# Ledger of designs, part 16: VH-VL binders against Mucin-19 (Muc19)

Target 1, 175 residues: Mucin-19 (Muc19), of Mus musculus (Mouse) (q6pze0r851to1025)
Amino acid sequence: STCHVYGEGHFRTFDGESYSFDGLCQYTFLEDYCGQENGTFRILIESVPCCENGLTCSRKVIVTFQDQNIILQDGKVTAVQTAESTDCRERSANLYSIHTVGLYLIVKLLNGIILIWDKYTKVSVILDPSWQNKVCGLCGNNNGDLKDDFTTRHSSVAAGALEFANSWKTSQECS
Short names: E, the ipSAE of ESMFold2; O, the ipSAE of OpenDDE; V2, 0.75 times the mean of E and O plus 0.25 times the DockQ between their complexes.

## First folded at step 7 (VH-VL; framework fv_denrakibart)

Design k6 (from c7 with heavy chain Y101E, light chain T100Y; at its last look DockQ between E and O 0.07; V2 from the best seeds 0.00; counts 0 for: pae E 6.4 > 2, placed apart)
Fold by ESMFold2, look of step 7:
Structure k6 (fold): chain C 175 residues (1-175), chain A 121 residues (1-121), chain B 113 residues (1-113)
Amino acid sequence: as target 1 above (175 residues)
Amino acid sequence: EVQLVQSGAEVKKPGESLKISCKGSGYSFTDYWIGWVRQMPGKGLEWMGIIYPGDSYTRYSPSFQGQVTISADKSISTAYLQWSSLKASDTAMYYCARHEEDFFTGYFDYWGQGTLVTVSS
Amino acid sequence: DIVMTQSPDSLAVSLGERATINCKSSQSVLYSDDNKNYLAWYQQKPGQPPKLLIYWASTRESGVPDRFSGSGSGTDFTLTISSLQAEDVAVYYCQQYYDYPYTFGQGTKVEIK
């Protein structure tokens, strides 16, 4: 299953719901925490506006997985370990891989999540089937049911995209 | 059945503006990438950039960034290549070409007939 | 940028004989996850736009005669015309679509000897 965002916040969820949301803060694109403290990953996104006209010129993606913090921005990917490790090179090589193919940069995580970024505004996530009913965020819950794709961070079903998407903002004080 | 039809040949002077067109037919225009390729007289092919007409997402080769504008009007299934101020060195044949909508595809399966642009004083 | 280098620049082959065109990339264009070579071949006849012949290094486009075949992997690729016909007189280009920006070889002109 595939979720994506591009341009001025044009989303398509894993279950096929399409909506537009032009937020300029940081939001949870996808995670498995879903109201619990013991999740294993988060994918956060930020729209980066152009200085001159305020339109989206790029998108920053932050992936937290295991002890890795993988950042996609400015056409590049960087990874920083957040925990103690005796051999950072070998550990990072086993947890994820980075590839560039055509216009795309691809991050493949050990847990079966594939993140595809065009080095600009388009971000796509492909999930292994094992993630059915185990995720939440702007990409929806991947349960095959469009009726609850607008499930907010607080487990209520929003009437529209604005309420739904704003519930996934990671900071009440948008920086 | 898939066709890309480009606008006719142009003869221009240095400093003039120009916008050439590429009209797609026989397929879903908004679901495929349109690329622009330059061929200077007696030379090979150079990839200039691409556009996805569905959302107007555009990327340029570094060699052409800031020198041309690629755009599309999906209501009339047409992509454009535009110069604000032509130079004699812009004299070339310009092709539009379509490639697959898949993330990983960057080969061009259909090509327009080409637009010859001649810039001379 | 990935530089694509073709050899020879020009090739004269007798009618019915084999023509062989080489293309070398400055970096591997083989993607390990799908095991595909992101390489295409085009034919450009005089006065015409390029026409796609081969993609994924060895897959023939629909309508392309069987005498055209592509081979190679990684950095070294070959286009072979097994029995040259009069209509095959053209310039042939390789193109990588592995990494941004896409780049073409300089072209190989094929003529009848």
Scores: ipSAE 0.027, ipTM 0.609, lowest interface PAE 6.4, mean pLDDT 85
Fold by OpenDDE, look of step 7:
Structure k6 (fold): chain C 175 residues (1-175), chain A 121 residues (1-121), chain B 113 residues (1-113)
Amino acid sequence: as target 1 above (175 residues)
Amino acid sequence: EVQLVQSGAEVKKPGESLKISCKGSGYSFTDYWIGWVRQMPGKGLEWMGIIYPGDSYTRYSPSFQGQVTISADKSISTAYLQWSSLKASDTAMYYCARHEEDFFTGYFDYWGQGTLVTVSS
Amino acid sequence: DIVMTQSPDSLAVSLGERATINCKSSQSVLYSDDNKNYLAWYQQKPGQPPKLLIYWASTRESGVPDRFSGSGSGTDFTLTISSLQAEDVAVYYCQQYYDYPYTFGQGTKVEIK
């Protein structure tokens, strides 16, 4: 199953729900924490506006997986080890791989999650079937039910896209 | 010298399964993508998909998604294209081609000799 | 999908004369960040696999004769054979690798007049 965000905030969840939301904050695009402490990964997204017209020109993506932070920004990918690492440039070949095909940067995590970024506004995440019912965020919960895709950070079902998306802000101080 | 050598011509009937191969040599097989391209008789080139043998990550053309399976065995520097159930419309020449390594993109610099697949009753 | 359209479908040129093949993309294949056109040209002789001629719209592949050149930017591209040789009889294809899926032109058959 695949989740997408593109343009000025057009989303398609894993279960196929479509909605639009144009927020200026940092949001949880996808994670497996879902209110628990024993999560293993988190993907955050931020809109980067154009310098000239204020429209969304790109998206910054931050992937946290184990002790690795992978940052997609400015058409580039950077990886930083959060723990006992002396070389920030060293990538863990065992935890993830990075590929470039055409305009796309592809990050494949050891846990079977694939992230695709076109270096602009489009971010896609592909999940193995094993991730069914094990994720949450703006991408939904991947349980095959469109009716509960708007499950908020608080485990309630939001009535609309705005409420849903706002619940997944990483900081409530951001408006 | 970089070479891609494909398996021999196949004559099959509709409904049969098939797996053709493409063996790379003369380079680091795991560092370059392998693509498959279909060419129906007297027709043009159609991109089917690509695979990165290093981790077997695959991308398919929407037209071929679910119709074929692309795989690789890096231990023997071989990529595969397979059908679970052939159709007469699968009759074509199939090429494997080397796609650039990461950060060098999109075009195919070395090609296999092609595998002719004929599907008829 | 990005549609690639070549023109003409077939071309007959006298030996030693210039052959010009055009390729148009339905959208720009120029990437602003690196200012490169994600466009390649291939030659396919009868009974042979395609052979890479040009990549990045204008860069000639190693071993390709100087008479082959690629030009253009954005949506309009041209493959030129400055002086057609007998061995140049083939079908030529353009290909974009700007976006998935990769797409080819329908091909241009070049023959000797």
Scores: ipSAE 0.181, ipTM 0.716, lowest interface PAE 1.9, mean pLDDT 91
ESMFold2 (binder alone), look of step 7: mean pLDDT 93; pTM 0.948

## First folded at step 9 (VH-VL; framework fv_denrakibart)

Design s1 (from k4 with heavy chain N31D D55N D56S; at its last look DockQ between E and O 0.06; V2 from the best seeds 0.00; counts 0 for: pae O 3.7 > 2, placed apart)
Fold by OpenDDE, look of step 9:
Structure s1 (fold): chain C 175 residues (1-175), chain A 121 residues (1-121), chain B 113 residues (1-113)
Amino acid sequence: as target 1 above (175 residues)
Amino acid sequence: EVQLVQSGAEVKKPGESLKISCKGSGYSFTDYWIGWVRQMPGKGLEWMGIIYPGNSYTRYSPSFQGQVTISADKSISTAYLQWSSLKASDTAMYYCARLEYDWLSGYFDYWGQGTLVTVSS
Amino acid sequence: DIVMTQSPDSLAVSLGERATINCKSSQSVLYSEDNKNYLAWYQQKPGQPPKLLIYWASTRESGVPDRFSGSGSGTDFTLTISSLQAEDVAVYYCQQYYDYPYTFGQGTKVEIK
């Protein structure tokens, strides 16, 4: 299953639901926490507007996986180790890989999640079947049901895209 | 139905400027890359560059970098290819094409009919 | 840059016979992570724009006749027309989209013998 965001806030969930949202905050694109204290990964996205106009020029992506933080920004990828890690390079080599193919930067996580970034507005996440009904965020819950794709952070089903997307803001102070 | 319609044939003199157009319809214009391909008379296809109309980001082939300008106006679903100063060697057929942009693809699934540009003194 | 080299430059084949076009890349266009070949084939008939035939080296585009097939992996690829038809007279191009800049082969002209 594949989830996409592209352009000026066009989303396609794992289950195939399409919606548009152009928020300027930081949002949970995909995670496995889903209202629980314990999780294994989180992917956050932020739209970066153009300075001259209201267009989205890029998207910043932050991947948190175990003790690794991977930041996709300004056409580049950077990895930041948390303070708890003693040997970041050795661990990072085993936890994820980074590849460049054509337009795209690909981050492959050990947990089977593949993130594809065109270095600008398009972000795609590919999940293997083992992640069925185990994720949440703007990408939906990947359970094969379009009717509940708008499941909010509060485990309710939103009536619309705006309510849904706003529920996945990482901070309520951002509007 | 996806369509790319290009502007008509051009006859120009060396040193003149030119801007040709490619209008997309039948799909979300801002969500797909548009590429330009040159084909000189009796020759093969040459990848010139691509543009993402959503934010006007462009990538050029090194051979065409600085030689042409690719742009887009998403309000009218139109991509452009322009020269500031044409040369006789610019005589060619120019095609615009839509890049399939689902995953990691970089192939052209829909093509314009082409614009013939003739540059002669 | 990845250089795409087709062979032969021209090919004359009798109607109903098999036509084979080869394309070689200067480096592998196979991505190990997805095991896909970033290679496409196009058909260009006289006076017309190119038309997509094959992508991912072997996947046929919708509407393309079954007589067209793509094969190969890594650096060596083949487009096959199992039974050449009159309407198949055209120039065929391979194209890699593994790395920038994207590049085309020089083309192979297919004619009826």
Scores: ipSAE 0.059, ipTM 0.706, lowest interface PAE 3.7, mean pLDDT 90
Fold by ESMFold2, look of step 9:
Structure s1 (fold): chain C 175 residues (1-175), chain A 121 residues (1-121), chain B 113 residues (1-113)
Amino acid sequence: as target 1 above (175 residues)
Amino acid sequence: EVQLVQSGAEVKKPGESLKISCKGSGYSFTDYWIGWVRQMPGKGLEWMGIIYPGNSYTRYSPSFQGQVTISADKSISTAYLQWSSLKASDTAMYYCARLEYDWLSGYFDYWGQGTLVTVSS
Amino acid sequence: DIVMTQSPDSLAVSLGERATINCKSSQSVLYSEDNKNYLAWYQQKPGQPPKLLIYWASTRESGVPDRFSGSGSGTDFTLTISSLQAEDVAVYYCQQYYDYPYTFGQGTKVEIK
């Protein structure tokens, strides 16, 4: 299944729900925490404004996987151990691989999640079937049911995209 | 309907500058890459480079890097190809084309009519 | 760069007969993760811009007649015109979009005998 965002915040969830949301903060694109503390990964996105008019110039992508942050920004990929937990045995690059196809940068995580970035505004994630009903965020819950794709961070079903998407903001200090 | 309309034919002398245009309509201009393709007389197609008009992010084919400038003005839905100093070897037909943007696509689904550039003394 | 080589350079075919154009890439254009061949075919009629015919090696663009078909995988690809019509006189190009930079074959000119 595939989720993506492009342009000025045009989303399509894993289950096929389309919506627009032009927030300028950092948001959870996809994670397996889903209201619990025992998740294994997060994929965060934020819009990087460009030009003097504040339109989206690119998207920064932050992947937290095990004890590693993988950052996609300015056409580049960098990886650092998280400041919260560092373990020299877990700093191996074998947790993910990076390659390119055409104009796209591909990050493949050891857990089978594939992140695709055009080095600009389009971010896509591909999940294999084993992730069904195990994820949440702006990409929806991947349960095959469009009716509850707007499930907020606190497990309620929002009436509209604005309430849904804002619930996935990672910092309440951002406007 | 999607249209790419290019500026008219140009006749120039070596050393002159030139900027040709490609205006997109019938779609969200800033949401698709625009590529430039050269076709020299009697020859095949050569990919020159590509621009994302929303932020003017460009990538050039290595053989054209530094030889031309690709730019865009999103306020008028127009992409440009520019030479600071033309050479006789720049005589060719130049096409703009829209890149299909879904999933890992990299093929050109709509093409402009072409701009013939003739550079001769 | 992935070099795309077409064969033959020129082909003369009687009306109603089959035309076969080959395209070979210097490296595989099959992406194992999605099992797709990153190859397109274009038609360029005299005095006209190129027109997309086939993408993903075998998928016809909408509005392209059924007589056009694409096949092959990996490094070897074929464009087939099952019954050549007068309006099919053109130069045909393959293009890979698997690796940067995108590259085209040199073209195959199809003529009527």
Scores: ipSAE 0.432, ipTM 0.763, lowest interface PAE 2.9, mean pLDDT 86
ESMFold2 (binder alone), look of step 9: mean pLDDT 93; pTM 0.947
ESMFold2, look of step 11: ipSAE 0.367; ipTM 0.724
ESMFold2 (binder alone), look of step 11: mean pLDDT 93; pTM 0.945
OpenDDE, look of step 11: ipSAE 0.035; ipTM 0.625

Design s2 (from k4 with heavy chain N31D D55S D56S L104F; at its last look DockQ between E and O 0.03; V2 from the best seeds 0.00; counts 0 for: pae O 7.1 > 2, grease 19.6 > 18.9, placed apart)
Fold by ESMFold2, look of step 9:
Structure s2 (fold): chain C 175 residues (1-175), chain A 121 residues (1-121), chain B 113 residues (1-113)
Amino acid sequence: as target 1 above (175 residues)
Amino acid sequence: EVQLVQSGAEVKKPGESLKISCKGSGYSFTDYWIGWVRQMPGKGLEWMGIIYPGSSYTRYSPSFQGQVTISADKSISTAYLQWSSLKASDTAMYYCARLEYDWFSGYFDYWGQGTLVTVSS
Amino acid sequence: DIVMTQSPDSLAVSLGERATINCKSSQSVLYSEDNKNYLAWYQQKPGQPPKLLIYWASTRESGVPDRFSGSGSGTDFTLTISSLQAEDVAVYYCQQYYDYPYTFGQGTKVEIK
């Protein structure tokens, strides 16, 4: 299953729902927390405006996975540990891999999530079947049912994309 | 219907500047990459580079980096290919083409009619 | 850069007969993670722009006649015209999009014998 966004906020969810949303805040693209405390990852996304006119010039992607922050920004990928660790064995573990195909930069996580970025505005996430009905965010819930793809952060089904997408904003400071 | 319409043929002398155009219609112009392809007389196709018109972000083939400028004016749905100083070796047919937006695609699904540029000394 | 080499450079085929065009890449264009060959075929008729025929090595573009088919994997690819028609007189190009920069084959000219 695949979710993607491109251009001025043109989304397609895992279940095939298409919508447009051009918000300028940080949003949850995909996570497995879904209102619980026991999640294992988050993928956050921000539209980065052009300096002159405020249109989307690129996207910043932040992946939280275990104790890693993996940041896709400015055509580059960087990783930063989010917590102090005294176990060198854990730091030696290969938590992700990075490679390039065509114009795309690909980050493959140990949990079977594949993140794909054209180094510009196109971002895609591919999930293996084990993630069915275990995720939420702007990518929908990956349950095969289009009727509930607009499920908000608070578990209600929104009537439209604007209400749905704004519920996934990560900070009320941005409006 | 998706269409790419290019500017007409040009006859120039070495050292002159030139800017040729490619106007897209029938789709959301700012949502697709536009590529430029050169075809020298009697020769094959060469990829020159691409632009995302929404932001004018460009990526060039290494062999064309610094040789041409690719730009766009999204207000009129038009992409451009420009030379600051033409050479006789720039004589060719130049095509614009739309990059398919599907994930992982790198092929061109719609092509302009071409612009013949002739540079003679 | 991935070099794309076509053979033959030109081909004359009788009307209604099979035409076969080969394309060889200097390295594999098969991406093991999605099991797709990042290869396309284009047709360019005299005085016209190229037209997309095949992508992902074997997927026919919408509106392309059934007589056109693509096959092969890895480094060796084939475009087949099962029953050549007069309007198929053109130059045919393969293109890889596996690695940056994109590259095209040198072209194969197909004529009626």
Scores: ipSAE 0.236, ipTM 0.666, lowest interface PAE 4.3, mean pLDDT 86
Fold by OpenDDE, look of step 9:
Structure s2 (fold): chain C 175 residues (1-175), chain A 121 residues (1-121), chain B 113 residues (1-113)
Amino acid sequence: as target 1 above (175 residues)
Amino acid sequence: EVQLVQSGAEVKKPGESLKISCKGSGYSFTDYWIGWVRQMPGKGLEWMGIIYPGSSYTRYSPSFQGQVTISADKSISTAYLQWSSLKASDTAMYYCARLEYDWFSGYFDYWGQGTLVTVSS
Amino acid sequence: DIVMTQSPDSLAVSLGERATINCKSSQSVLYSEDNKNYLAWYQQKPGQPPKLLIYWASTRESGVPDRFSGSGSGTDFTLTISSLQAEDVAVYYCQQYYDYPYTFGQGTKVEIK
């Protein structure tokens, strides 16, 4: 299953629901925490507006996987390891792989997640079958049901895209 | 040639700890997942869990989560399965096996010869 | 968990005859995105570890004789030995790797009649 975001906040969930939302905050694009303390990964997204016209020029993506933070920003990828890891260089090399195919940057995680970034506004996430009904965020819950794609951070189904997207803000201070 | 060589048979008593090993050779050990499979006497195969030796990333079956520990030492191309406190019900043949290199693959293409663990008072 | 159920539990077949083993999954192991069945077949001879025969439901592993074939899709799968040989005496297992935990069938013992 594949989830997409592109342009001025056009989303397509894993289950195929399409909606538009263009917030200026940081949002949970995809995670497996889903209200629990124990999760394994989190993908956050932020829109970067153009200075001239207010349109979205790019998206910042932050991937947290174990003790690794992968940041996609300004057409580049950077990796930051948390202080808990003593063997930073050896672990990072095997937890994920980074590939460039044409204009696309591809991050492959060992947990069966592939992230594709065009270095601008388009971000795609591909999940292996094992992630069915095990994820949440702006990408939905990947359970094959369009009716509950707008499941909020609070495990309720939102009536609309705005309510749904706002529930996935990483901070309530951002409006 | 790809080979997985496991440690020898073990005879233990309940309550004892145990760590068995699986050494890979003939391939890049850090690039392939290693799994453990239990086979109780006269029974079928049970998927226990897998580890990526390059990062020590592990996934467990819920049935074995907290019951065993899967680890690896990439410096010597060896994966491990260990118990902190053995039970009689742990008596079984234990196989290590390699997953073919595919991010979405979950089938085992090469297997160790197995380690027989016998736990009895 | 996805439950894999094989049938029969035991099968006796004459040399040179066809052996058919069935495997059913409690839910589909067909992934719609790649249209692949996440199913494998293994052979375990007495006193030996399992050996991979088939993956992706129908792809034969290198070195596996042509008499072995896998078929099926979704929830129903079949391993066929077109002409049983003496060396084919073993227990055969199906395995799904569609979802964690990966699970095996209970096994089918194939013997010579």
Scores: ipSAE 0.017, ipTM 0.645, lowest interface PAE 7.1, mean pLDDT 90
ESMFold2 (binder alone), look of step 9: mean pLDDT 93; pTM 0.946

Design s3 (from k4 with heavy chain N31D G54R D55N D56S; at its last look DockQ between E and O 0.06; V2 from the best seeds 0.00; counts 0 for: pae E 5.1 > 2, placed apart)
Fold by ESMFold2, look of step 9:
Structure s3 (fold): chain C 175 residues (1-175), chain A 121 residues (1-121), chain B 113 residues (1-113)
Amino acid sequence: as target 1 above (175 residues)
Amino acid sequence: EVQLVQSGAEVKKPGESLKISCKGSGYSFTDYWIGWVRQMPGKGLEWMGIIYPRNSYTRYSPSFQGQVTISADKSISTAYLQWSSLKASDTAMYYCARLEYDWLSGYFDYWGQGTLVTVSS
Amino acid sequence: DIVMTQSPDSLAVSLGERATINCKSSQSVLYSEDNKNYLAWYQQKPGQPPKLLIYWASTRESGVPDRFSGSGSGTDFTLTISSLQAEDVAVYYCQQYYDYPYTFGQGTKVEIK
């Protein structure tokens, strides 16, 4: 299944729901925590504006996976250690691979999630069927049911995209 | 209806500058890459480079890097191809084209009518 | 750079007969993760800009007659016109979009015999 965002916040969820939202905060694009603390990854997105007009020129992507932040910003991919580990081998493992297809940077995570970025506004994620009904965020829950695609962080179904998307903001202090 | 309209034919001398244009309409101009393609007389197609009009990020074919400038003015939905000093070897037809943006695509779904540039003494 | 080589350079075919154009890439344009061939075909009629015919090697663009079909995988691709019409006289180009920079074949001119 595929989820994407592009332009001024044009989303399509894994289940095929389309909506528009371009907030200026950091949001959960996709995660497997979903109201619990024992998840294994988060993918966060931020819209990066050009100039003072607020128009989105690119997106920064942050992947938290196995004690690392993998950051897609400024046309490049970098890995930054985010938590302590008692094993240097664990910290130096191949947690992701990078290659290109055409104009796109492709980041394949060790858990099989494929992240696709055009270096600008388009961010896409591909999931194998094994992730069905195991994720949440701006990409929806990947359960095949459009009725609950607007499920908020608090497990309620929002009436519209604005309430849904703002519930996935990672900091309540952001405007 | 998606449409790309290019500026008219140009006749120039070597050493002169030139800027040709490509105006997009019928779609969200800043959401798609615009590419430039050269076709020398009697020859095939050559990809020159592309621009993302939202922020003017540009990628050039290595063969054209440093020889032309690709730019855009998103306020008037227009992309440009520019030479600072034309050579006789720049005589060609120049097309702009829109890059399809779905999935990992890199093909051109709509093309402008072309701008013939003739450079001769 | 991926070099795209077409054959033949020119082709004369009787009206109503089959025309076959080949395109070979210097390396595979099949992406294993999505199982797609990153190849397109364009038609350029005399005095006109190119027009998209086929993308992903075999998917026909909207409005293109079904006498045009694309086939092949990896490094070898074919554009077939099953019953040549007078309006099909053109130069045909293949294009890869698997690797930077994007490249075109040299073109195949199709004429009426």
Scores: ipSAE 0.379, ipTM 0.749, lowest interface PAE 3.2, mean pLDDT 86
Fold by OpenDDE, look of step 9:
Structure s3 (fold): chain C 175 residues (1-175), chain A 121 residues (1-121), chain B 113 residues (1-113)
Amino acid sequence: as target 1 above (175 residues)
Amino acid sequence: EVQLVQSGAEVKKPGESLKISCKGSGYSFTDYWIGWVRQMPGKGLEWMGIIYPRNSYTRYSPSFQGQVTISADKSISTAYLQWSSLKASDTAMYYCARLEYDWLSGYFDYWGQGTLVTVSS
Amino acid sequence: DIVMTQSPDSLAVSLGERATINCKSSQSVLYSEDNKNYLAWYQQKPGQPPKLLIYWASTRESGVPDRFSGSGSGTDFTLTISSLQAEDVAVYYCQQYYDYPYTFGQGTKVEIK
């Protein structure tokens, strides 16, 4: 299953729902926490506007996986280890890999998640079948049911894209 | 319906400048890369380069780097290919094409009708 | 640069017969992480722009007749027309999009015998 975001906030969920939302905050694109304190990964996205017209020129992506933070920004990838990790470089090699293919930067996580970034506005995530019904965020819940793709952070189904997307803000102070 | 409409045929002399255009419609122009492909008379297709209209980021083939300029005006959904000084060897058909904007695609799913450029003394 | 080499340069096939075009890349265009071949096939009829036929080596573009199929992996690829029709007279090109610069094969001209 594949989820996409591109352009001025055009989304395609894992289950195939399409919607548009172009907020200026940080949002949970995909995670497995889903209201619980114990998760294993989180992918956050932020729109980076163009200076001239306010259009989205790029997207910043932050991947948290175990003790690794991977940041995709300005056409580059940077990895930052959390303070909890003492064996940073050796462990990182086993937790994820980074590849460049054509226009795209690819981050492959050990947990079977592949993130693809065109270094601009498009972010794609590919999930193994094992992640069925185990994720949440702007990408939906990947349960095979398009009707409940707008499941909010609070485990309710939103009536529209705006309500749905806003529920996945990482901070309520951002509007 | 997705369409790419290119400017008309050009007849030029060596040393002259030229700018041809490719207008996209039927889709979000800023969300797809546009490429240019050269085809000399009776020859094959040559990948020249691509541009991301949203921010005008451009990639050229080494063979065409410095030889042409690819640009875009997203306000009118138009991409451009231009020469500062044409050569006889620039005589060719030039196609603009849209890169499919899904997954890791780098293939052209929609093409313009082509612009014939003839450079002769 | 990845060099794409097609064979043959020209092919004459009788109507209703199978046409086979080969494309070889100087480097593998298979990405190990997604197991996809970054290869496309195009058809260009006389006086027309190219038309996308196949992408990811074997996926047929919408609207393309079933008689067209793509196969292969790594460095060796094949476009097959199972039963050549009159409207299939064209030049066919393979293209890799694995790495910059993207490159085309030299083309294969398919004619009716």
Scores: ipSAE 0.048, ipTM 0.702, lowest interface PAE 4.1, mean pLDDT 90
ESMFold2 (binder alone), look of step 9: mean pLDDT 93; pTM 0.946
ESMFold2, look of step 11: ipSAE 0.181; ipTM 0.683
ESMFold2 (binder alone), look of step 11: mean pLDDT 93; pTM 0.948
OpenDDE, look of step 11: ipSAE 0.035; ipTM 0.615

